# VHH binders against Uncharacterized protein C29G2.6: the designs that were tried, part 7

Target 1, 179 residues: Uncharacterized protein C29G2.6, of Caenorhabditis elegans (o16887)
Amino acid sequence: NKQCRDLLQCSIQKKCVNLPVLSKLVDGKNISAEMYDDIDKYTDYGCIFTTGCQDECNDCPLCLTSKLQIVDILSGEKSSAECPTLMDCALKCVAESNQDIFQINKCLRQDCAFHCFDGSCPKCSGFITRVFNQMCAAGNFRQKIKGYSGPCYEMFHEIVRAKFADRFEKNGKTRGHSG

## First folded at step 15 (VHH; framework vhh_7b2m_4)

Design s91 (from Ff with S56I)
Fold by ESMFold2-Fast, scan of step 15:
Structure s91 (fold): chain B 179 residues (1-179), chain A 119 residues (1-119)
Amino acid sequence: as target 1 above (179 residues)
Amino acid sequence: EVQLVESGGGLVQAGGSLRLSCAASGFTFDDYTVGWYRQAPGKQRVVVAAISSGGITVYSNSVKGRFTISRDNAKNTVYLQMNSLKPEDTAVYYCARGYSSPWYEFDYWGQGTQVTVSS
């Protein structure tokens, strides 16, 4: 939709996401855990949510919902009805990060993101897949990554699996893990 | 069965006010973010406002300062108070439920209620 395109464009123009650097970092390389860390390092979520693209985020439903739920966690509110393991992880990030929104975002991406891909939160993986599809197309990442011929969205799932390989192995017997 | 039922739409003159209600059932209302979207004829559906389970609110730029979202958990109802209405606010207004996960989007929608602002 136009509003979320505007958010993506803002994020690139304000350098909240450094696509040129990320594009060079993946060029000629096999999928690895390091790609996840590079994406995290060169993506400024504080810039996207507040200092750079607040208006565009507020007009994009996906971003607005993500921002609201992070604020909900910060206020101590929680629901375990839909996604208890992800929410428990997020609350731990809040407690351990002195409730600083930037530290919470970093903790969420490094310690909790794998719950979006372990079968417990299918809508979470769907949301991230859609965002990554747009970033991947803009940065031409699929064509730069060595040995990868699959669709752009599955490339991100492979990057997440590489980063959290040990946790997926422990959780591989859970229903929906491969979905 | 998850249901969201909007009411309160109607015809109002520019500069006037209108209050929309959304009655929710079939889920633990207190645990969810709920919001309002609108769709003008021939246009895409756009977000208007949302309120978290904790009562924190956000607004789109086009309505900020004019609209107020609120919730009554005892009645499983979310409200949209619309002040200083403009002809550009004419649209079908939809209520939507969001997930508790920080990465989820809105998943269930009401049938909509028509708001018409005359010039």
Scores: ipSAE 0.013, ipTM 0.471, lowest interface PAE 7.3, mean pLDDT 77

Design s92 (from Ff with G55D)
Fold by ESMFold2-Fast, scan of step 15:
Structure s92 (fold): chain B 179 residues (1-179), chain A 119 residues (1-119)
Amino acid sequence: as target 1 above (179 residues)
Amino acid sequence: EVQLVESGGGLVQAGGSLRLSCAASGFTFDDYTVGWYRQAPGKQRVVVAAISSGDSTVYSNSVKGRFTISRDNAKNTVYLQMNSLKPEDTAVYYCARGYSSPWYEFDYWGQGTQVTVSS
């Protein structure tokens, strides 16, 4: 991620990140998938991307492609017709996130990823599939799942599947309940 | 097989214009984000512009207002129209295919085309 160094510098200078906490999390280590949850918790995305670092975002490919995807969703991209369930989920994220594009991105990543793997969007060209592939390739995520020997990106699919199964187990207990 | 071929580079005087082309084979641009990058001698490769499958466009600050990215799906080609060229625009320009992703940049690259702006 050398191309986004200026974005990182801007984020530090504008105090959009809790730097002491992040310094302890990275401490000379490669960023793993497990660390992304912690980074999200200690990062003010609105501060980074809208109030102080917009120009640096435009020069960072990761930030640039994120902006393109959100704009396409909001503008009614023509190719959305190929992935109606993914688009329905994405529009829910837009509606529920008070037009905050960073909350939309978080919602898309966490809640809509399943639709890329359930057969409803066989030609998933959206960021959800590529997010998992890139995180898998660049980080130490494989080390977190001891003994896993399959394709790295499939681990994210299993995590998403397990998340939906767990939610069903908690909320779907109307069957057989008395009272 | 995926292949990207850039063309249209050359020598031009400051204030002049060039149009770069990126032709794809082995896939259709219709479903992909396409980006233009450039690399000056001794410097890191940097992003210039990108266009989504829905024709939304973004530009780096150094080229905004001067460059225009567009696509012609019938010709399976993406263009970069470069106006008001400056000596600092001198670089090898690369076309890249990618999915729209906050964590993924691009997966296939062309060989590049040289742009030289004299002053």
Scores: ipSAE 0.013, ipTM 0.466, lowest interface PAE 7.2, mean pLDDT 65

